VHH binders against q9y6x5. Designs and how they scored, part 87

Target 1, 379 residues: q9y6x5
Amino acid sequence: LPPKLLLVSFDGFRADYLKNYEFPHLQNFIKEGVLVEHVKNVFITKTFPNHYSIVTGLYEESHGIVANSMYDAVTKKHFSDSNDKDPFWWNEAVPIWVTNQLQENRSSAAAMWPGTDVPIHDTISSYFMNYNSSVSFEERLNNITMWLNNSNPPVTFATLYWEEPDASGHKYGPEDKENMSRVLKKIDDLIGDLVQRLKMLGLWENLNVIITSDHGMTQCSQDRLINLDSCIDHSYYTLIDLSPVAAILPKINRTEVYNKLKNCSPHMNVYLKEDIPNRFYYQHNDRIQPIILVADEGWTIVLNESSQKLGDHGYDNSLPSMHPFLAAHGPAFHKGYKHSTINIVDIYPMMCHILGLKPHPNNGTFGHTKCLLVDQWCI

## First folded at step 3 (VHH)

Design k18 (framework vhh_7zox_3)
Fold by OpenDDE, second read of step 4:
Structure k18 (fold): chain B 379 residues (1-379), chain A 124 residues (1-124)
Amino acid sequence: as target 1 above (379 residues)
Amino acid sequence: DVQLVESGGGLVQPGGSLRLSCVASGFTFSSYAMGWVRQAPGKGLEWVSDISSGGSTGYADSVKGRFAISRDNAKNTLYLQMNRLKPEDTAVYYCARSDYEEWYSGETPYFDLAGQGTQVTVSS
C-alpha cells in the first residue's frame, strides 16, 4: 500500500503554548511520535503565505502568495479573503497535492487548506471542501477520514485546516491566560477527536499525521500604535496591506512617499522594495509593492481609528512569538523524539520523501528533518 | 460629507429583539466592509459583527446565533438584527466602516469611520 499522509494546521498556534498550557491529547500524540519545538516560518508571517510555503517548500517571493491581501499592478487584480480563487495567484508554484496526483495515480483530499479549492496548473484536489468558517471541525474531519478510507484511486495526501487558536488570539491576546486556556483546551480536545476517529477507522497505525501551524501570535496594545495619517495624506498612496506589514502603492512619486514615511515611527522600519533585507527572501516578486512598512513586535499600524486587536501576527519571522510547532506520528516517524528547530520550508521535502514523490525545486533542506524519520540516518 | 447615521436602538426586555440600521453617505458604500461595535458602561469598545463588501459575515462569540448582520447596497444601509437580547447586551452600538478586512472571522477589522451611536438597553 502506498504511504499516506495527513497534514493538519491549527492556525496561529504559537510554539510556546506547548510550554505554558496543558495539552494531554497532543502530548500523547507527541509521546508516540516526534516534536519540533520551533518552526521558523517565512516572512511575512501570515496565513496564506505560510500555508502555501508548507506545501511548496518555497519562500513567499518564489511561490507568489506574498500576503493575505495582494495587488497585481499589471492585471489590476486583487487577492483577498473574498477573492482568492483565481488560479492566477497560485500558479507560480506547484503544491504537493497537485504533485501527488500528477506524479502518481493517486488522489488528494483537502478540508479548507488555503489554495485547495482552486485549480492550480489545471489540477484541483480530487476531494475538497470550499472554505466555510461555519463548518465544524467534526464535519471537516469526517470528510477527510472518509476520503482517506474509501477513495479510489486512494487518497494518499490530505490536508485539514482549522481557524483556532488564531481568531481567539487576535481577540484576547496571547497573554490572556484565562481565555486562551479555554481556547487551547478546545484545540486539544479536537486533537483528541482526531486521534479517536483515526483509531476507530483503523487508520491510526498506518497513517502519517503531521500537526502544525502557520504562525504564532504576539501581544498588542492600544499604547503601541503607529498612525500613518500622522505622517502622510491618504491621497498619496493606496494601501494594499496594513498591519503589521503595510504594503504601500504610491500615487505620487515613490521617493516622496518614502520620505514622508521613513521617519514616521521609531518602531517601524520603512523599506523600498529593493532595500528589503535579504534574510526575508521577500524581494523578487512583482506582487510585492514598492514600499513596505514593518512594525516592531507588538506594534500596530493604524490609520484613523485604533485597532481593537489584542493579538496579531505577520511580524519578523525571526521572532519566537511568530513561530509555530510541528508534531508528527506514524510509520515514517520515530517515537518519543524531540527536535529543537526546523524551517517551515523544510516540511515540503520531508513530506515528498514520505509519499515517495519527487519534489519540485524548493528552498527546504531535507537534511534538517532526517532525525525525525525512521528510514534516515540521524547525525 | 462622509457620515454614518445609526437608528433603531431603544429599551427592550430580556429575550426581546431590536433591529439596528445604519445609513451611509458621502462614499461608495458597496466598496467597503462594514461592521458594528458596542461600548457598555464602564467598558471599552467591543467588536460585535462585520460584513465584507462581498457579503461575508463575522460575529463575536458573545453574539453568535443571536445577531445577524446584513447590508443593502442599493440603500446604502447596514443592518443588525438582534434577537434574544440579554442585559449584558446593553451598550451604545456604533456603525463603522472598515478600510481593512481580515480573512477569517473573529479577527477585528480596522475602522476609519463611525456613527454617533445608538443606545440599546436591555432591562426587565
Scores: ipSAE 0.007, ipTM 0.322, lowest interface PAE 10.5, mean pLDDT 92
Fold by ESMFold2-Fast, scan of step 3:
Structure k18 (fold): chain B 379 residues (1-379), chain A 124 residues (1-124)
Amino acid sequence: as target 1 above (379 residues)
Amino acid sequence: DVQLVESGGGLVQPGGSLRLSCVASGFTFSSYAMGWVRQAPGKGLEWVSDISSGGSTGYADSVKGRFAISRDNAKNTLYLQMNRLKPEDTAVYYCARSDYEEWYSGETPYFDLAGQGTQVTVSS
């Protein structure tokens, strides 16, 4: 039988939630599989960028989804989140479902993963659901499992995306133990439902399943605001993205805008595009604006108003609060193995190996994930 | 710590030539496949060329017959000779190391990128 892989994302699942809350179903999954305790994501630590990095193995400057809100200076196009289905934004990389369909003559299936309802290089996932946040986890799971069992050519790569715990992390903040405990217990129940469904359908023993996330979450406060209107007047720039990484398009001389911003707050760093730290790998793309502002962890950039969010992400990718985890189970994976850290870009070449696909050039390193796999020598 | 330092880029007229160099350190250069990947303004990464540890070469169709990859293991240096340059070759060129433990032993490797790259601009 050809190898099969289901990639599941719970948006905003901070790695240290595993240490602070009870997850009986996820712990049973890990006992029979592998756990990577921390995944170092790409900068900026936002949903669309990191979900696309998982499936391409590329930094954001290379795959072109550089934020959840973008402006392309060459074409003068604007991107807004999940309702913008213009292939232009996604065409700078080849995600794994496209390679799976073109290289192996096999099918892909998708329940809401970012980019899967968009034709990319004239190829859309063989089976997919148009993004709709109102569709239940159960309905997404029903469709994925039906497609895994009842497709020709066979579905060998499937994705499933769920919006929690990110939505609740924003609303309550990660330090709200009472509300987060309830939310995370519900996530664990959904993991239990997933495993039970796969077992009932006879898929469990022959399917590789990865459970991961795109980023973490950090606590915000009304006491930690950066008022951009105190720094610079709106007439000097167009705002492309606001917080915690602000993307500034100057309407006047770039140096003048930079000088107005550079000393405005001790709680943000201001960079000309060419001065963005190399470690971010966030410079070489026309969708990265001439000036970016990077807020310190837990600080929110605002326009002369309060912010209602109690949690946020997008911050420096070196911060442990921004890191998700990865758990996996299946015939490709060892049982009961724990690994400390991988880079989020390493997931792509590992998945290509499991599926027998030739990866496109990427920023991941297969050696970082080989100890997870039964068909590899760990040193 | 793997370090790859690219050089040799610059401004050149259409039809001109440039030779890129990449000096490697922090690993046994002779044991790895190496390659060049480029990123044109506003576009994603494009594989350009590779060379195995044994000297076998591959080229993208867009550069075949115009570019030549080579290596000097004694100097830990990778080269890309670029001839008959076109405006479409304008890009940042990155030297890339293949993962030493190739995922299916002997197939085309994937690459990790290193360094700042070197800018090549082809214009009149």
Scores: ipSAE 0.000, ipTM 0.122, lowest interface PAE 24.0, mean pLDDT 87

Design k19 (framework vhh_7zox_3)
Fold by ESMFold2-Fast, scan of step 3:
Structure k19 (fold): chain B 379 residues (1-379), chain A 124 residues (1-124)
Amino acid sequence: as target 1 above (379 residues)
Amino acid sequence: DVQLVESGGGLVQPGGSLRLSCVASGFTFSSYAMGWVRQAPGKGLEWVSDISSGGSTGYADSVKGRFAISRDNAKNTLYLQMNRLKPEDTAVYYCARSDYELWYSGETPYFDLAGQGTQVTVSS
């Protein structure tokens, strides 16, 4: 009786891959659903920040996951793989699965979406898998579909996360047509498996499914390195995050550190926190460091060494290479509709509408996604 | 409390003119971009025209040169002057409020509030 939604993310799925490669299963999904060709993500264009923005509708400065590596100046805590389960980092926002469970007595299910194995505001996803990259897509899908069919209270919101094509994008770079073609074909096959499983279980016609991603990928090169050690001695600062956005915590006068960095490379912008462009919405949080360095697209910041990365992300969110797409199918969505762009923060209020939830205050605009929905009129 | 009320629709012959009005209440009218959208029988919604809080205007190609949008902030009223009306202009016309800056040139604006509409019929 209540509406149901499955939110699927393929990490690092750059929007223009859809134009450069064949996706027969995804194209069949889109034919009977909707496609948003570009989703403008939030800055910094990294995995944890953007996945949390999708489910909260907030800019990173507001939800508090401001990078994949963070330092909180007030509490003096460090965020890393070893403590990513600490609720402290996630408690500055209320993600949709928490709202879903606290309104209307509904259940949520999660297969690896960032934050879903953490109790946030004392609420953890009703069904979840602890993050483990070794768990297959098939096992994640099996658990999600089992929970969608066998839950009380009913699972009305489910998430599924997959690490590709991000891992291969880093390893090979997005311009490696041979390797990327193989990886993207495998992802399309997984989408085919997803649709087939939902059809076999009788879920397909009544389940809303969103397939999206957190960011894109751009080509890097050994010819495009910024050696930070040539700009400043490491004894003058603590490095909180390195590339392509470096987060600098000065050990000396902030102005002196800024002056050593500001003209070091024509291929990075150096900002005092107060001077970070307003369009980034990346300033008002204690986890944003006093100096931020932003490399130009395709440039890698290094510490007197070569980089193994042939692809990367984290760059300016105005860059089309950083943009993912959004495709959706289900009773809430039009059929055969294509839309040019939305903001990634707009996904949250749209999902709240589909589920009948009252959204927490957020930075998204429901009007931007109205054209995708059958029960709305749009302009 | 927030409300948009359209008026000025009716039956007009091809080549005729109509002026639509929309009275806004319950919000600071002067702070919002406003627009007109229409729905022809059996068709989807079509953006017609918009005007920013600063007075900058945009028009759909189908109405450019024939329609003129304007606003009177002292009266909380939005207008659409429709000239040289064609049978193809037959539609329900909705007054709409935008809660976001318009995207950019050539993109369809998004609106967060609309009125109940006013019928315009262009026929002999």
Scores: ipSAE 0.000, ipTM 0.118, lowest interface PAE 20.6, mean pLDDT 88

Design k2 (framework vhh_7zox_3)
Fold by ESMFold2-Fast, scan of step 3:
Structure k2 (fold): chain B 379 residues (1-379), chain A 124 residues (1-124)
Amino acid sequence: as target 1 above (379 residues)
Amino acid sequence: DVQLVESGGGLVQPGGSLRLSCVASGFTFSSYAMGWVRQAPGKGLEWVSDIDSGGSTGYADSVKGRFAISRDNAKNTLYLQMNRLKPEDTAVYYCARSDYERWYSGETPYFDLAGQGTQVTVSS
């Protein structure tokens, strides 16, 4: 039987939520599978960049989705104007669903994962849903399970994306225990629904399932604002992205803009593109702007305004608050194994191994995930 | 100082097109999910479309394939391109902001700021 994999993402699921809240359904899933307690994501710690890193195994500078808002200096395209549907933005990498369909003539299915409703290298998932936030988790699950059971060529790779707990993390902040308890209980119930649906359809014993996320969440405050307008006039630059990583395109001499910004706030680092720390792997792409501002954890960059966000992400990827987790179950995985940390780019080569696919060159290290897999030697 | 100002509405014949614009001021536009909601004569408020901070878009079934939402973060502007307009698209269209990164799950869209609206009338 060909190996099958379902990759599930709950957006903004901070790793330490597992320690602070009860997840009976997720804990039952982990008991019969594996848990990676922390996944070190890529910089910047935003939704689109990290979701694309999971399925390509590449740093953002290599796959080209470098932010949720982008400007490409070579083509003069704006991501907001081109919509997320323009293949141009996604064509710098080959995501796993494309490789899955082009190697061995297999099918892929997708329910809302970023990029799956866009033809990438002239290839779109065999079965997919156009992104629509109003579609329930249950409808997404119904479609995915239907496609997993009723496909020719067979669906061997499927993705399922859900917007929570990210939306509530932004609205309430991760320190609001009352509201976050309700949200996280609902997510645990959805995991229970997922497992039960797979069991009822006879898929559970032969399907590999990964549950993961793209980033975490940190608490923000009206007391932690950086007013960019206090340091520089709008006439000096074009703003491509604002917070917590600002992407600045100078309209005048870059050095003049840099000099106006570099002493603006003790809670923000200002980098010329060539001075961005090597550890971020965030330099070698035309969509990375000439000046990047990086706010300290919990600080929000604003333009003469207050912010209503009580939680945010996008911060330094070394911060534990930015880290998600990974749990997995299925014939490829050990039962009851716990692992401390992997890099988010390591997920791609592991998934390629499970599916029997030859990975495209990537930044992941297969050795980091070997101990999760039953068919591999561990140190 | 926080405001949303809509424009681009008007009278158009069935099958025609209109482009709505919404200029945001007084907040960090790029950090918010933005959307369009409408209220037809004698009807309740209906979600039309949204776009999150990452550029992912959603559409009501009634407008899918005809409307396109987009944003220009450098200009703090939200757009709605409306094609193949029908008489049932007649409504006041409101630009809306959410403090969520995106609107989700099929629940009534949450928004914490809306503009004053722009009238769209589809008739001969």
Scores: ipSAE 0.000, ipTM 0.185, lowest interface PAE 16.3, mean pLDDT 88

Design k20 (framework vhh_7zox_3)
Fold by ESMFold2-Fast, scan of step 3:
Structure k20 (fold): chain B 379 residues (1-379), chain A 124 residues (1-124)
Amino acid sequence: as target 1 above (379 residues)
Amino acid sequence: DVQLVESGGGLVQPGGSLRLSCVASGFTFSSYAMGWVRQAPGKGLEWVSDISSGGSTGYADSVKGRFAISRDNAKNTLYLQMNRLKPEDTAVYYCARSDYERYWSGETPYFDLAGQGTQVTVSS
């Protein structure tokens, strides 16, 4: 039987939630599997960029999904709608489900993972659901498990995406222990449902399952706002993305726009594209704008208005508050092993190894994840 | 606080020599494998050489016998001695902090941290 892998993402699941809240179902999963306590994601620490980095092993400048809102300077196209199905945005990389379908006579299945409802290099996931946030976790799980059991060619790679705890993290903020406790308990119950369903269907013993996330969450406040309108008039630029990383397309001389912005706030760094720190790996793509503004943790960039968000993400990827975790269980993984940190781009070559696929060139390092795997030496 | 600063590039005639230096700061230099990667105009990144924390060295076939990598942990400095330079060695050379695993043949080394690069031009 070919190896099978189910990759599950709970959007916005900050790593330190595991230390501050109780997760009986997740703890039981980890006890017989592996835990990576921190996953260092890619910059910017946003949903679409990091979900695509997980399945390509590439930095955002390399895979082309550089933000949740983008403008391509060469083609003059705009990406700002979550339902935009133009393959143009996704075609700068080859995600693992495409590789899975093209290298072997195998199928892929997807429940809502970003990019899976788009044909990429003329290849769409064999089984997929068009993105719809109203579809329940149970319906997504029912479809995934049906496809894992009833497919020819066999489904060997499956993805499952859930919007929480990100939506509630934005609404309540990560410091609201009462509301976050309720939300996180529901997520733990969904993990329990997932494991129970896989056991009842006879899938559990032979399926590799990874539970991870794309980013964390930090507390925001009405006392921590940067009003961009106080620094520069709208007539001087086009705004491509706002907060916490603002993408500025100048309508006048770039240097003049930069000079108006550079001393605007002590809580925001202003970069010309070529001056963006090398450690971000966020420079070499036409969708990265000529001027980028990066707010300090917990600060929100606004246009002469208040922000209703009590939590946000997108900040510097060195911040622990931006880091998710990774837990895994299955025949490929050790039991009861804990690892401190990996990079989010390392997940892709690990998954390729588990599935027996040749990875496309990528920024991940297989050596970083080898201690998690039973067929590898950890010295 | 964490940075790599490359220097020593320039214009050189074919058959000439250059020595690149990379000064590291903000991390425990001696604990990391370090390497050099290059990017020729219009081409992707190519791994050139690496050196482990223990001093074991590796080289791309294109530079083997001509280039020598070394490190000075007391000075937090990585070096690349480049001899018998060829026009095809023309590239921007980057210093990188790396956990590069040689068993997988340098096709896409992970760049944990890369500097700003130093230009090497080999022409007459």
Scores: ipSAE 0.000, ipTM 0.091, lowest interface PAE 24.5, mean pLDDT 87

Design k21 (framework vhh_7zox_3)
Fold by ESMFold2-Fast, scan of step 3:
Structure k21 (fold): chain B 379 residues (1-379), chain A 124 residues (1-124)
Amino acid sequence: as target 1 above (379 residues)
Amino acid sequence: DVQLVESGGGLVQPGGSLRLSCVASGFTFSSYAMGWVRQAPGKGLEWVSDISSGGSTGYADSVKGRFAISRDNAKNTLYLQMNRLKPEDTAVYYCARSDYERWFSGETPYFDLAGQGTQVTVSS
């Protein structure tokens, strides 16, 4: 029987939540599987970019989803309502569900993973749900498990996306122990439901399951605001993205805009595109704007307004608060093994190996995940 | 100068309808998720509805089936069509901007910028 993989994302699940809260269902999953304690994500540490990095193994400058809001300097397109399903934004990479469908006589299934409701290189996930935040986790799980059991060609790669704990992390902040405890307990219960459903359907023993996330969360405050309107008049630039990484498209000379911004706040770094640190791998794409502002952890860039957010992400990917974790269980994985750190781009070549797919060129290193796998020798 | 300017509020009888509008300026409206939040007298903020840049909508259970959110990106305008209004819908309604970020079904999402609000009063 062909190997099968279910990839599950709980958006905004900061790695150290595992140390600060109780997760009885997740701990049972990990006990008979593997845990990677920190996953170093890609910059910027935002939802769309990192979800696409997981399934392509590429840095954002290479896969082209460089932010949740984008402007392409060459084509003059904006990432907007008219462009949300425009393949143009997603076509700079080949995600694993496309590879799965094209290299093997196999199907893919998707419940809400970013990009799965878009035809990419003229290929859409064999089974998918159009994105709708109102659809329950249970309905997403019911569809995924139905497709895993009742498909021809067989579904060998399935994805499931859930918006929490990201939405509550933004609303309450990660330091609100009372509200975050409630939210994280609900997530652990959903993990319990997932495992129970797979066991009841006879899928559990033969299915590889990865539970991961795209980024973490850090505490924000009304005491940590950067008012961009105090630095520069809005008539000098077009704002493509605001916080915590501002994407600035100058309407006047770029150097003049840069000079107005560069010393405005001690709590943000201002970069000309060519000066963006190489370690970010965030430079070589037409969708990266001529000037990028990067706020320090916990600082919010605003336009003469207060922020509703008590938590945020998008910050420097070296920050532990921005790191998710990865847990996995199944025939491909060791039992009871803990690993300290991998890069988020390493997940893609590992998944290709599990599914027997030839990966497209990518920024991941298969050697980084070898110790997780039963069919590999770990040094 | 990023601005959100709400209009369309007023006094209406129970069972009536109102359409709220919010005109956005100073940012790329089409790239942002937008929403409506409300504050009833003596109560906290309650999320009412949102719409992603891609048109995906969410609604609070209290308004589901009665309210419809929509957007016109060519006009930089957000709308809330409110039907079968109840006295419990009496509140100041705020237009709000957020990142194009996902949110949890049944929970209140966050918003980064809110307008000045428009009063809706439902009474006989």
Scores: ipSAE 0.000, ipTM 0.273, lowest interface PAE 14.3, mean pLDDT 88
Fold by OpenDDE, second read of step 4:
Structure k21 (fold): chain B 379 residues (1-379), chain A 124 residues (1-124)
Amino acid sequence: as target 1 above (379 residues)
Amino acid sequence: DVQLVESGGGLVQPGGSLRLSCVASGFTFSSYAMGWVRQAPGKGLEWVSDISSGGSTGYADSVKGRFAISRDNAKNTLYLQMNRLKPEDTAVYYCARSDYERWFSGETPYFDLAGQGTQVTVSS
């Protein structure tokens, strides 16, 4: 039987939630599989970019999804969560579900993973759900497992996406123990449902399952705001993305805009595009605007309108609060093994290995995940 | 000892066919992507074809539609079916094992082991 892999993302699941809250079902999942305690995600630490990095193995500058909100100056196109269906934005890379279908002549399935409801390189997932936040986890799970079990050609790769605990993290802030405990319990229950369904269908022993997330969450406050209007007139630039990494498109001389912003706040770094730190791998793409502003952890960039979020993400990808986790179970994985850290781009070559696919050029390091895999040597 | 042993080469007329075989030993064959490279007289090594552990195949443009790579994991054997052979296909053909790290990063070259090679000569 061909290897099968289900990739599950719980949006905004910060890695240290595992240490601070109880997850009976997830812990059981981990006990029978593997855990990577921290996954260093890509900069910026936002939903669309990181999810696409997981399935391409590429930094954002390489796969072209550089933010949740983007602007292309040549075509004058805009990208946003409400406007993400144009293949133009996705075609700079080949996601694994496309590779899976094109290389192996197999089927892929997707339940609302970013990019899966868009034809990429003229290929769309054989089975997919259009994104709809109102669709229950159960319905998503039911569709995914049905496809995994009954499709021809067989579904060998599937994705499942869920919006929590991100939405709640934004609303309550990650430090709200009462509300976040409730939310995280629900997440654990969903994991329980997932495992139970797989067992009921006889998929559990043969299906490789990865449970991960795209980013964490940091606590924000009304006391930690950076108001750009205090530093520069709004007429001098177009705002492509706002917080915590602002993308600035100058309407006047770039240097003038930079000079007005460079000392705007001690809690914000201002970079010309060419001066963006190399460690971010966030420079070599036309979709990255001429100036970016990066707020310090927990600070929010605002205009005259104040943000209502108590938690946010998108910050420096070296911050632990931005890091998700990875757990996995299945025939490809060890049992009862814990690993300290990997890079999020390392997931792609690992998945390609599991599925027997030839990877496209990517930024991942297969060696980083060898210890997770039963067929590899771990030194 | 890790070893690759090629066979099946020979002299063939243009338009003819050959089937190369490569037997692997000393490692878990089924876990590795494998491939064929060739070296023509006076030329460097040229990538011909590869196949992933799961069976995904790739071909150089020069051989697409004419060559077919396959593997039998139970026999630890890699194959290259060569049809419609041309004089320009004349070369020593090497069976090669992919390096894991290079393979899964998409880096080229990605081979870490090769056999002794088998001579293929296409001539009228």
Scores: ipSAE 0.047, ipTM 0.489, lowest interface PAE 2.4, mean pLDDT 94

